VH-VL binders against Small ribosomal subunit protein uS7c (rps7). Designs and how they scored, part 3

Target 1, 178 residues: Small ribosomal subunit protein uS7c (rps7), of Euglena longa (Euglenophycean alga) (Astasia longa) (p14760)
Amino acid sequence: MSTRKLQKRKILPNDSIYNSLLVSQTINKILSKGKKNIARYIFYKSMQNIEKIKNENPLDIFKKAVDNATPSIELRTQKRKKGQISKISIKTKLERRNKIALKFIINSAKKRSEKNIIQKLQGEILDAYNNTGAAVQKKEEIEKSKSPVNNNKKFISKNKKSKNKKQKKRLKRKKNIY

## First folded at step 5 (VH-VL)

Design s1 (from r7 with heavy chain T104W)
Fold by OpenDDE, fold request of step 15:
Structure s1 (fold): chain C 178 residues (1-178), chain A 124 residues (1-124), chain B 112 residues (1-112)
Amino acid sequence: as target 1 above (178 residues)
Amino acid sequence: QVQLVQSGAEVKKPGASVKVSCKASGYTFTDYYMHWVRQAPGQGLEWMGYINPDSGGTKYHQNFKDRVTMTRDTSISTAYMELSRLRSDDTAVYYCARDSEMAWIYDEGAFDIWGQGTTVTVSS
Amino acid sequence: DIVMSQSPSSLSASVGDRVTITCKSSQSLLYSSDNKNYLAWYQQKPGKSPKLLIYWASTRESGVPDRFSGSGSGTDFTLTISSLQPEDFATYYCQQYYDTPTFGQGTKLEIK
């Protein structure tokens, strides 16, 4: 039984400037193509601008913005019998919900009309701080969902098994190529 | 050295199409918007549009929107501009130009690197 | 489109002269969010591609001599050559990139 060394999920360290895991998570979400330096630049510049505008700790502003964009529930798609797809509301850990909020903020920022990504991100963060903007609207849409809250452990376990099966299949395919 | 090298001069008849190439070197091709600008003989500069080499997204000037197509091949760091339904007034030097700002920061910027230009002559 | 009005269309000067070219935009090029003017200046010599001189209205491009300077904000901009050199005789263009990029009509700088 080849003990597949569980690749120790590299613990994401806190960022060096604000000593915040949330900031590190945000930076990692800003750019998908691994250009971390660029993502850092964008984020920190946005934070500097926010600090100047608000004359307050930009980290506190950012945290509040994230909180305002954090949904209380997560919507998951469930395949029902006969090919019907339904959305189910699941209560997830705060960490997961925060990640969703960050996704909302970043994706919403990218769709803004400002002339550069720094200003877009800055604008979205400030709007979210004020409990406005597209990110907060997305949160509200999720919360207004009439989907039943399903806390059934069985549902969560099936999805975990499916993901693990897909990952195992991907890993098996990679092993068969070498 | 950062440079843009364009294809050679073209002579076309009215109604034909022309495709100009612009090969980038010395920098990451996908990190900067590529603009196209033309200049008629003895005239000023006219912006035609740009392409995001990473996504393939384009923005065209309204005057060219129905006739211009900008594409790229990232594997060879080359941008292309095709102009169709050529007219005599399309006779010009066509330039590719790199945006001075990173594509992920600004949507539009100044043009810091220029190709040598491609002369397109439309004549009967 | 934003219209760029450049003046003069042509001028004659001597080596060592101070030269000023002006550019006026039909709309403000100052973006309030970043406090930058989206204006550039280019030099073009006959048979050559344009060369970027100034961007953000006043920032000199790398390798551009100190004698070139850009100033102005909003709708009125100026390119100044403090002491004209023989290699500076060319056509100069202003450009806005606040919106859809547009160029001034150009200023031809000739030897007196």
Scores: ipSAE 0.346, ipTM 0.745, lowest interface PAE 2.2, mean pLDDT 88
Fold by ESMFold2, fold request of step 15:
Structure s1 (fold): chain C 178 residues (1-178), chain A 124 residues (1-124), chain B 112 residues (1-112)
Amino acid sequence: as target 1 above (178 residues)
Amino acid sequence: QVQLVQSGAEVKKPGASVKVSCKASGYTFTDYYMHWVRQAPGQGLEWMGYINPDSGGTKYHQNFKDRVTMTRDTSISTAYMELSRLRSDDTAVYYCARDSEMAWIYDEGAFDIWGQGTTVTVSS
Amino acid sequence: DIVMSQSPSSLSASVGDRVTITCKSSQSLLYSSDNKNYLAWYQQKPGKSPKLLIYWASTRESGVPDRFSGSGSGTDFTLTISSLQPEDFATYYCQQYYDTPTFGQGTKLEIK
């Protein structure tokens, strides 16, 4: 058996423009392997367009968009010994949650109606930044599906679907904004 | 040396079907949509539909949606267009054409590479 | 479908002439979000497949001579050949790709 074959993790360098691991992770999710130069072009052009629209640092806009699309999941007890939480464990769990948000943003962008993927991606990022759009809705659906109210009655699932379509009902439910 | 090479001319009777092939070379077949366009004798160009060779997903013009099937075989970089229930006004040259834009950047582009055309004649 | 109207349907010209072909669309081809006009021009010689000349209304395809130029925006577009060569006698088509692709009826350019 080859040792190269058994290695399952790749060290991912920060991107060259923003020096951000989050940006590198995003670029990796946009397209299939072997198309990374195209994925870079798509992402950086979207960010450039966002900067023109908002006249703000587009990385800050993107970070907020990702945060808004990150589901609040409970990390109750995973490998706690002596009541100590290891830094490696905490960092790994945060990276996993960001990965989910990136998936929501990219998959939601691909389903948008704009004529090209650059416009699709920038639109989804801007919507998520404003705490709207399909990625944020997907995050909210996951958070509501884990509620004990949804486990009790059939009408609770129906009410969740109805409330997800009404914008002001999102503000009524408790949510974590960490 | 990017090129599209189509199958040879066909003579068909009304009610039959025809399947035209289009073999791509010199580029990554799955990176670009493949379009089909026809031209009746002495007439202009008519778009029929496209296939995404990566996914196999298709879009057909409403005039053909009930009679056309577009497929591909990625292992031999070949697209196919099959038109069924042929009638005399289907007599035309049928072209395959590559979308000029990579499918992941723009949903639509011009047609930058064309096949040589396949003449289909439908006569009683 | 977006209707594309070409003018003229036919014209005669001599080698060295400047010629202009017009194409009008039934709706705007300008997508304001990317600021691009979704219009192409093709040349077709008898018995041959079409050849792309111009895309995005004004961008010349690689290998197309500088004498071919495209202009216009929105609904009105023009193909110009600045100094006609013997090989330029052909039929020219405009095509929109803003929506379901449609072509103009063609302009046949004939030698005088």
Scores: ipSAE 0.007, ipTM 0.604, lowest interface PAE 8.6, mean pLDDT 82

Design s2 (from r7 with heavy chain M102Y T104W)
Fold by OpenDDE, look of step 8:
Order: C-alpha cells, then structure tokens, then sequence
Structure s2 (fold): chain C 178 residues (1-178), chain A 124 residues (1-124), chain B 112 residues (1-112)
C-alpha cells in the first residue's frame, strides 16, 4: 500500500510588492497556463493604472472590489436519485468565498470589451469596487438562489459520516496487515 | 533575424482546399498573434483572421468564418491557414503577418513582420 | 466593420516633393482608456509584401526614414512624406485595428 506522502500543501507566499496573499492568489488565477511573470505584469500594471485613476491605495481598492464580489454562500450541485440535479447553498470559509470572488472577477474581466487584458482587469476591478459589473452580478445571482437553511445541515452531516467511515475502514485495513 | 517564410505557390480547382504554411524564426513564436491577409490581383489587402499560437485561439473574419481554419504547430514554430471550397475569386496572394504586440496583452495590433506571400490560383 | 477611406486613390509626384495621403475612418479609432489611435500605415512595392511604416497613428517603425510621418486623431489621419525619394514610389495602405482589422483601398504613388 504506497503511503502516498501527504504532499504538504505548499503554503502560497504573499506577493513581494503588496505583501498580500490575496494578490498572490489573484496572480495565480490570471494565467493558469501561462508564465507567472506575465500574470504578475498584468496584475501590477492594472493596479498601477487604478492607483493613477483613483489616487488611492490600489490594494485597498482591490480588497474592496473582492469583498463586493464575494458571495455569502456557495452553491453546490447535488445529484439526487433518478438523475435529478439540485443546487444546495453551503456556508463556506471566507477564504474559499474569496477564491470564488477572484474567479468571478477574472472571468468577467476576460469577457469585457476593452482593448487589452490589463484594461479589462482594471475595468472589472473598478466596477466591482463600485459594486457594479458582471462579477458582482454573479455574486448577487448566487445569493438570490439561497435554499432554505434547514436542508443544508442534513447534507453536511452525511458527508462527514461518509468520510469518517472511509477513514475507519482504511485504519482497520492497516491494522490487519500487521 | 526575425522572419516569416511561407510555403510555395499553389494551383487548385474550384471546390478544392488549400493549406498554406508560415514558419516563424528569430523570435518566440507563441508570444505574438499570427495574422493572415490576402490580396487579389490588382486589389487591396483583406484581413482573414488571426491565431494565438500559444492557446490556439482563433478569430476569423465573417467572410471566411465557414471556410477558413487556422492552426499552428508550436514545435516547429509554424502557422497554417486552410481555405476550403475554393472559388475563382479566392485567387490571391496570401500573407502571414506577425502582430506587433504581445498576444497576452492585445487582441489586435499593427503587423510588423510579413511573410513573402503565397500565390494561390484557383482555375477550372 | 470599420470602413477606411483613403484619398487620393492615385497620386503623381516628383522626387523631392512633399506628399500627403489621407485616411478617414467610419468611426473614431481613439481609445479613451489608453489615449491611442489604433491606426497603421503600410508601404507595398510591386511583387513584395507590405511593410509597416507607422503604428499608433504617429509612431514610426524601426528602420523607417524620418521623412515618413503620421498624424491625426479620431477619424482623420495623414501620412506625410516630407521629401519624396525614388524608392518611395509604391502603394500605401492605412489600416485600423481598433476592431476587426480593415484596410483602406490604397494610394498608388507614381512618378510624374
């Protein structure tokens, strides 16, 4: 049984310019298949432009934009019996919700009509900062889809029980080999 | 030296397809959009479309959308343009041209490097 | 599509002449966010590929002689050759790349 060494989740370091984990996460999402240097360039140039436009700290603007695009809940797809698909609302950690917000901002930026990716990103960040734009709209759509809270407790409890059962079975199998 | 070298002249019959190649050298092939432009005899320049050599993403002019396919082979820094269902009015010199801007920043720019052109003649 | 209209379609001039070619676009090529005009000028000699002369309406491409200059903004643009040389007899094209790239019909510059 190959003890797959739990690959220590490499903690993503803060970015070097703003000393922000959020910035590092954003840079990593901008160019999933590209050179990290290019993603940095795009982000930092967008931030520089925002700073010039607003004459304010671009990091604060960006944080506010992310906050405005951050949903209060996460929608998960649940497969029901007979092939029916339902969406359930789950309250997730803020960190996860922020990642969703970043996804909204970046994906929305790419769909904008500005002439280059720097301006697209800049535009979406500024719109989000003003509580407008497609990223914020996506957030609002998720929040409108809130299923009544009562059904969520049953689903979380079943998943925990299933994980615990799988862990207990794995532990029992290890004890029988020695 | 930065250069684009295209394949040789082609003679085709109506209804056939033609595939023109454009080999890039002297720069990073994936960093710049590759455009295709044609010129009929004695006529002006007509933009056909572009490919992002890195992602393979394409944009075609509406006039060619159903007949043109742009592809690339990054291993040999070569772009390809295939035009199908050829007509007599497709007789032209076809050019590949490099976008002057980085592909990851701009979708469209001026064309700073051109291939030598490929003459395609469509005749019955 | 943005329509590009060049004037004149043909021009005869002598060596040493000042030559001006105009290009009009059906819509503004000035992008407000970067304050750039998305216009280029090309030179094409018979049997040769086009050569980029000017981009962003007024920026000269590397290796292009100083006698070539681009001016204009919005919808009206001009290519100027301050003193025509023998090698400058060619066809010139304007191009916009604000949207889907389109070319002017060309201006043929001939020797008088």
Amino acid sequence: as target 1 above (178 residues)
Amino acid sequence: QVQLVQSGAEVKKPGASVKVSCKASGYTFTDYYMHWVRQAPGQGLEWMGYINPDSGGTKYHQNFKDRVTMTRDTSISTAYMELSRLRSDDTAVYYCARDSEYAWIYDEGAFDIWGQGTTVTVSS
Amino acid sequence: DIVMSQSPSSLSASVGDRVTITCKSSQSLLYSSDNKNYLAWYQQKPGKSPKLLIYWASTRESGVPDRFSGSGSGTDFTLTISSLQPEDFATYYCQQYYDTPTFGQGTKLEIK
Scores: ipSAE 0.312, ipTM 0.734, lowest interface PAE 2.1, mean pLDDT 88
Fold by ESMFold2, look of step 6:
Structure s2 (fold): chain C 178 residues (1-178), chain A 124 residues (1-124), chain B 112 residues (1-112)
Amino acid sequence: as target 1 above (178 residues)
Amino acid sequence: QVQLVQSGAEVKKPGASVKVSCKASGYTFTDYYMHWVRQAPGQGLEWMGYINPDSGGTKYHQNFKDRVTMTRDTSISTAYMELSRLRSDDTAVYYCARDSEYAWIYDEGAFDIWGQGTTVTVSS
Amino acid sequence: DIVMSQSPSSLSASVGDRVTITCKSSQSLLYSSDNKNYLAWYQQKPGKSPKLLIYWASTRESGVPDRFSGSGSGTDFTLTISSLQPEDFATYYCQQYYDTPTFGQGTKLEIK
């Protein structure tokens, strides 16, 4: 049987600056191996830069970016636990959806061409906020692949189309405690 | 171009170990589980296990759990399978194969990309 | 482990023939939450690695010719080649990925 490989769900406190669970989850995904202080610096500096660019509350911008990158898919339980899916709370299902979007944003940010990781992350977040960028493309490709009407596509083909989309210029990176 | 390129053929004595490599290119290595499958001469396909390249977590089939170790090096997008205490009936072609589903969605997929195979011959 | 049984073990056919290969599983491969059958078909030519043809029992992989089709649900599945071509002579495997992956024993398709 395939089992979930994620680390056991931690009791994760909200972050100290925005008092947000979403922010804490994001910082944990940016870097691993005990590099949390560096991950905090990267994230908070990206948010500070976003605030300067947009002159808006950067937490609201980030929440919108995460929403835009969140695929509308039904999350599966392990097959041995399928008869117990009703035990999973709605909060747990929402938390899993957010983690998918966070992974898309951070992975897509790491692939960007900007000079440093802070600029990469802020750029990906701003693109996702505008419903554009590679993270939103991954979300859209998954939604099409998981749709009953589009089940003949595979993700690799969709992931290679990032250069052919119409793109508005405005301006969604990790690593590893999950 | 999405591909998996495996290390070359090996000849081993009984009791030795073999370590086969599988280098991924053209996709994000840590986004997909990697499976290992072997095929003895004239026989069918036998699943050995998988690794999650992001976490390093593994699952091994019971027939191999005491002798197989699967690892990876994310800096060079390479998965490894090591089989120890080799016997003559371990003579086979060993394949790596990518799971078609994103690892973060916790879904099982078919194997959409296969390596070219690595022939391991165990003889006295 | 879920046991996969293929029939026939070998088959002799001519170019242009319609070919049918069956695969039976020891338990249902239909997952109730998504209504998908976790069954794949692979083609393997001598000296080469397997190639994915069909997944979710009936969905054709990109680049696979239209003459290949999969059908069936639950425990009984069929791969059909509607008009056999010279390049289709190979060994075919079914595989379940509902649980710990297992493969059928293979069906060798040979030139008559």
Scores: ipSAE 0.006, ipTM 0.549, lowest interface PAE 10.2, mean pLDDT 80

## First folded at step 10 (VH-VL; from f5 with heavy chain Y52R G54N N57Y Y101S)

Design w1
Fold by ESMFold2, fold request of step 15:
Structure w1 (fold): chain C 178 residues (1-178), chain A 124 residues (1-124), chain B 107 residues (1-107)
Amino acid sequence: as target 1 above (178 residues)
Amino acid sequence: QVQLVQSGAEVKKPGASVKVSCKASGYTFTGYYMNWVRQAPGQGLEWMGDIRPNSGYTNYDEKFQGRVTMTRDTSISTAYMELSRLRSDDTAVYYCARETSEDYWYDEYYFDYWGQGTTVTVSS
Amino acid sequence: DIQMTQSPSFLSASVGDRVTITCRASQGISSYLAWYQQKPEKAPKRLIYAASSLQSGVPSRFSGSGSGTEFTLTISSLQPEDFATYYCQQYDSYPYTFGQGTKLEIK
């Protein structure tokens, strides 16, 4: 199978509970090396809590959350002349996809106001699943700012303004409660 | 099975606009970029741009900037390409083409399914 | 823009021949290259992705190789149904671009 070749290239074993490369990559990014058992506990407890809240397969929820937090377009820096840098527009490649989205989700979760890191992570995952929250906001702003076409920005800016207002209102509410 | 069905042939005069539709079926429309590629008579393939149906975000080749608009209606799984201020050298067959999925495991942004093509003729 | 240049633009060959079509990118595209086959009056058909991976349902006489800027499509034993126009396409960066095509004709 073609997918088996791609999985072998990464050489990171799937996690033991969901049998998922994405989960393994997420656990590796939650905490520094040497804290893998704690990171594993944090992630699996977050997923268990998500399952209780949604009464759905938490891996499917997490996959959708990651997908929602992944920019579809990014700028790649390339060197054209000595000392001169240029940028080109590219679709986010597989090797970058998890790095970007997981960074957004994990970093955004750490900034949340919930009582502990498990609740912070579950909250960010659920927000991203619903296409809201700080990770998705970061993705939306990066994706729209990387558009090289003038007409494309005209169509996107209406959606960006609406989403930004909704997200600012949500963050304001959480600050007032906590 | 995956199918892309395009609107019928059109004859237009210079200066007019044309809007070609591409109805998708057999897959989750919002999970795949839709591309538009044209081919002038006796010529090669020319990529015009793409649209991500989920967001509506587009990327156009500079050659078409200001003249092309790609849209979609996710409720009927249909993509559209509109080309304005037509010139005689816009005479071509216009194809919609689905990219492979952005799925977590694949890095394969090639065109796996194509519409049947829509012939647009621009003549006085 | 990444320019894709195919060689040759036209090729005459006989059934049973081994043919090779070359595609060069104006800058590195890693392995983000696809090959398509197009017969007259038809939409292109995907052949190879990721420079060297055969699509499901494509005969094993087709193969691809290369990385970076130089790529080849090889047909090991040409069959009557293989007379068509072949295109390479880079999908590394926008705008996505095709080679000018290689028309493979019966000698």
Scores: ipSAE 0.005, ipTM 0.542, lowest interface PAE 10.3, mean pLDDT 80
Fold by ESMFold2, look of step 11:
Structure w1 (fold): chain C 178 residues (1-178), chain A 124 residues (1-124), chain B 107 residues (1-107)
Amino acid sequence: as target 1 above (178 residues)
Amino acid sequence: QVQLVQSGAEVKKPGASVKVSCKASGYTFTGYYMNWVRQAPGQGLEWMGDIRPNSGYTNYDEKFQGRVTMTRDTSISTAYMELSRLRSDDTAVYYCARETSEDYWYDEYYFDYWGQGTTVTVSS
Amino acid sequence: DIQMTQSPSFLSASVGDRVTITCRASQGISSYLAWYQQKPEKAPKRLIYAASSLQSGVPSRFSGSGSGTEFTLTISSLQPEDFATYYCQQYDSYPYTFGQGTKLEIK
């Protein structure tokens, strides 16, 4: 029987600058399909800016940022009947983990107050690298939601301008538009 | 605004086939699985299967395998469910329902928007 | 197939009451459970996803809890518009399955 998400998808090639699968996945999540040249520009410019700020290999910074935004308890994979899930390659499982953290970083970056998307993305990456910022907070919220608590009201931050409340709560329905 | 509009009620005799349509609007049709769920009179909900509109891939409940065909036409954002060799216990309201995630990685594949339902009556 | 069993099948309660509906899965489904409300002659409407997350626009008197095999839907102060049939649904694995439903009647 066919599985809806495991059928012949082309292997995502590593990016051309860092030779990194993680970078390729990130570029795919920044903008909608068909606008990939813009997504590449945004990501690579953010990485160049990070390198100037830190005087350090920006890929290593980005890898640590993604690791810090990755939930320790991985979200459950859609099962295939009769246990086919056990045949999913290690590379495929890593790609799935990275998708979660990348979604947190990119969506959190969009909500930042910096002047343009390049500055927003570099700011969120640097915050996640330092184990802080909204993407890491979302990772922590997922890890806490496995706790059986009766009354746990969300904190409302008055330090950040958060005008689109409905859009913030629709994290799980976001399109891959950048 | 997301909306799913289904075709009108059908009356069929045993042994016939029925094809129900579900026209989607207000979102990118190819980005979300479409599910079909039925409900016999006075009974609960029964999942029949789904289709990925981008690729046309389908998953059917084993109970309907061999009798159900789910298709779509992406040019008019419409999903279809056809059930053949009808019998009286196929009398039900048939719903289309959009699944919330484009990507199964996030493990939240539940139904956020439903069509109004299509009543299919099978009687001799 | 994962079988979903709801209890009670029928419940009668007064406006203002606290109501609890339970749902049991035949095997562990982590938190991959949704709750739906269905009013007569209408399509189901989602109330809760991921066992405990309240859908936007749903009144705060609705809440969900549980994980693994045991789940609950709670209405903290029943209102007249809450008369309906409630269904749980697992989305852990194919085929997706629903509980048999709990019909809630308001006295």
Scores: ipSAE 0.000, ipTM 0.445, lowest interface PAE 14.0, mean pLDDT 77
Fold by OpenDDE, look of step 11:
Structure w1 (fold): chain C 178 residues (1-178), chain A 124 residues (1-124), chain B 107 residues (1-107)
Amino acid sequence: as target 1 above (178 residues)
Amino acid sequence: QVQLVQSGAEVKKPGASVKVSCKASGYTFTGYYMNWVRQAPGQGLEWMGDIRPNSGYTNYDEKFQGRVTMTRDTSISTAYMELSRLRSDDTAVYYCARETSEDYWYDEYYFDYWGQGTTVTVSS
Amino acid sequence: DIQMTQSPSFLSASVGDRVTITCRASQGISSYLAWYQQKPEKAPKRLIYAASSLQSGVPSRFSGSGSGTEFTLTISSLQPEDFATYYCQQYDSYPYTFGQGTKLEIK
């Protein structure tokens, strides 16, 4: 019985430059394929650029950007009986919602048209700071979808199409056995 | 060692207010959510709300909304829970409980340390 | 609100017995579940977090399992000091909610 040593989850330390947990979290979200140095470089360069552009504390700008992109609720997908999927709104901790915001910012940044990831991230942060951009839009979409807990009725997404394909495949398999 | 020390027992009349304190020691007070949980005699545990001490941001159960106020004094690492318009069914042991943070990275928000409890009796 | 239904509410067992307590959530809470032990006139003590992680210092006879909506606390071999009330708690979303408790008594 492999005593999976409960790897003591290492406390994420604050970043060394801004002494911010948020920054460390962001760097970890940027992190791809274990290249932490690259993630750091991307983030810090973006922040430096923002500082130059705004002539303000880039950390404050970033915090505001994250705040603007932070949804007030989370949407969860619930599987109901008979294969129905419903979305429910839940209230979660601010820190958890901030992580969602970071995800929005980073993912939105990647989809931007700027030439490199630094400029993309910089652009998205600045847009979010101004309460604009795709990250903020995603937040708004979540908040608009606040279906009152009670109106679980309507989003019966007619995934009718997927059942028909599986039934058609089952029927085709039965026809080939005779 | 992490310690949460609560204020002493209180006896109140219906309609009055009670303020319970929870003094924290042995850790960075501002780094962890403080929760309040009560337990009526012979009953289960009931979550009342929490406070983020660094910002003072609070979350209350709707059941207590408008009657409960959670505050903190960061200078003395003390959390407070005030319950107003007391009624007989508010008679309970009130606990403060620290929520684990692990920097809140892992979304693990369970209560790792508890105060000794404060008995609040509401009697006419 | 997420309702936590704990069963059974009362359980009588003997020393050495295997004991199982279940907790059902009204909706999926992933693994955001904790188990607490409470002795009379004492504050609750955490036993399990993240549905299956054993708290440091808790005996290995305690184990937690489950995810989503169904969770179980197991005591593999009941000891005299284990007679207490047990609570499950979800911390997935506000408001945090507890099960109604399971009082484990000596048979």
Scores: ipSAE 0.694, ipTM 0.848, lowest interface PAE 0.7, mean pLDDT 89
Fold by OpenDDE, fold request of step 15:
Structure w1 (fold): chain C 178 residues (1-178), chain A 124 residues (1-124), chain B 107 residues (1-107)
Amino acid sequence: as target 1 above (178 residues)
Amino acid sequence: QVQLVQSGAEVKKPGASVKVSCKASGYTFTGYYMNWVRQAPGQGLEWMGDIRPNSGYTNYDEKFQGRVTMTRDTSISTAYMELSRLRSDDTAVYYCARETSEDYWYDEYYFDYWGQGTTVTVSS
Amino acid sequence: DIQMTQSPSFLSASVGDRVTITCRASQGISSYLAWYQQKPEKAPKRLIYAASSLQSGVPSRFSGSGSGTEFTLTISSLQPEDFATYYCQQYDSYPYTFGQGTKLEIK
């Protein structure tokens, strides 16, 4: 019986610069390979640049960007009986939806064409602030899915074709050994 | 120590409105969602809605939509639940319940503290 | 809405017994489940959160397990003070919903 040591869930403190939980959450999402200092540097430098560009409180800009990228609902993939996958729309808490927005912003930033991650993040935040950019687009896609897609489009998971191809390849390999 | 103290028992006629208060103490009121849950006599628990005290943002169960109004006064750390167009089936004990905030990172939104309950009786 | 179905609705047991209560969700809710104990004329008290995390101050004889759609509350050795009504609650999505309750009575 693996005594999963209930890892004492560490309370995420507010960040030291903006005194914001949202900022701390964002830094943690930026975090890659345990390099927290780098994640902090990336975020704070992006914010500093935004402040210089807009001549406004960068935290307010960031909050607005997150708000603009926050969907009203969450889409979840549900496995139905017989291996069918369906997407369902659920109403979740605002804080949860904000985390989704952060994910959209960070992932979209990474895909931008700017030279470095600071500029990419800065660019995506500013676009989101202006209700544009890939993060906001992702939000809009989710919002459009609220319409009861009566479309019985059988998303035939292409995965059945891949398993059959692997099985056919395995069967062909066995036939060539004899 | 965290405490939630609710207003006293109410007797109302059908069609009337009732407003229940929940005074919070021992913590930062604006930092935690306040939920309202009712329990009819001999029945189970029924979630009615919640309010974010900092912003006043509310979520209601559709069953109560249009009849329930949740508000707060941050200056006195008090949450209010008003239910209008009362019916006999609204007879219940109404609870305020604080939602945990410390684990928002983990999306843990369970109720950690409860008021003592307010009995609302709707009778002709 | 997510429906929570508890079983059994009524349970008779003796002191020292092992008791198990189940809660089934109509859809997957991951581990966003809490268990509450309610005594007569009292507000509910939280026992378990996150499906399996024991609330501070709750005796270790209480345990929660499960994920997705099936959850269980277990009392390893029933004590006299444990006779009460128990509720599961999902907090995965709005509206939050409770099970219908399980009344645990003395046999």
Scores: ipSAE 0.807, ipTM 0.903, lowest interface PAE 0.5, mean pLDDT 89

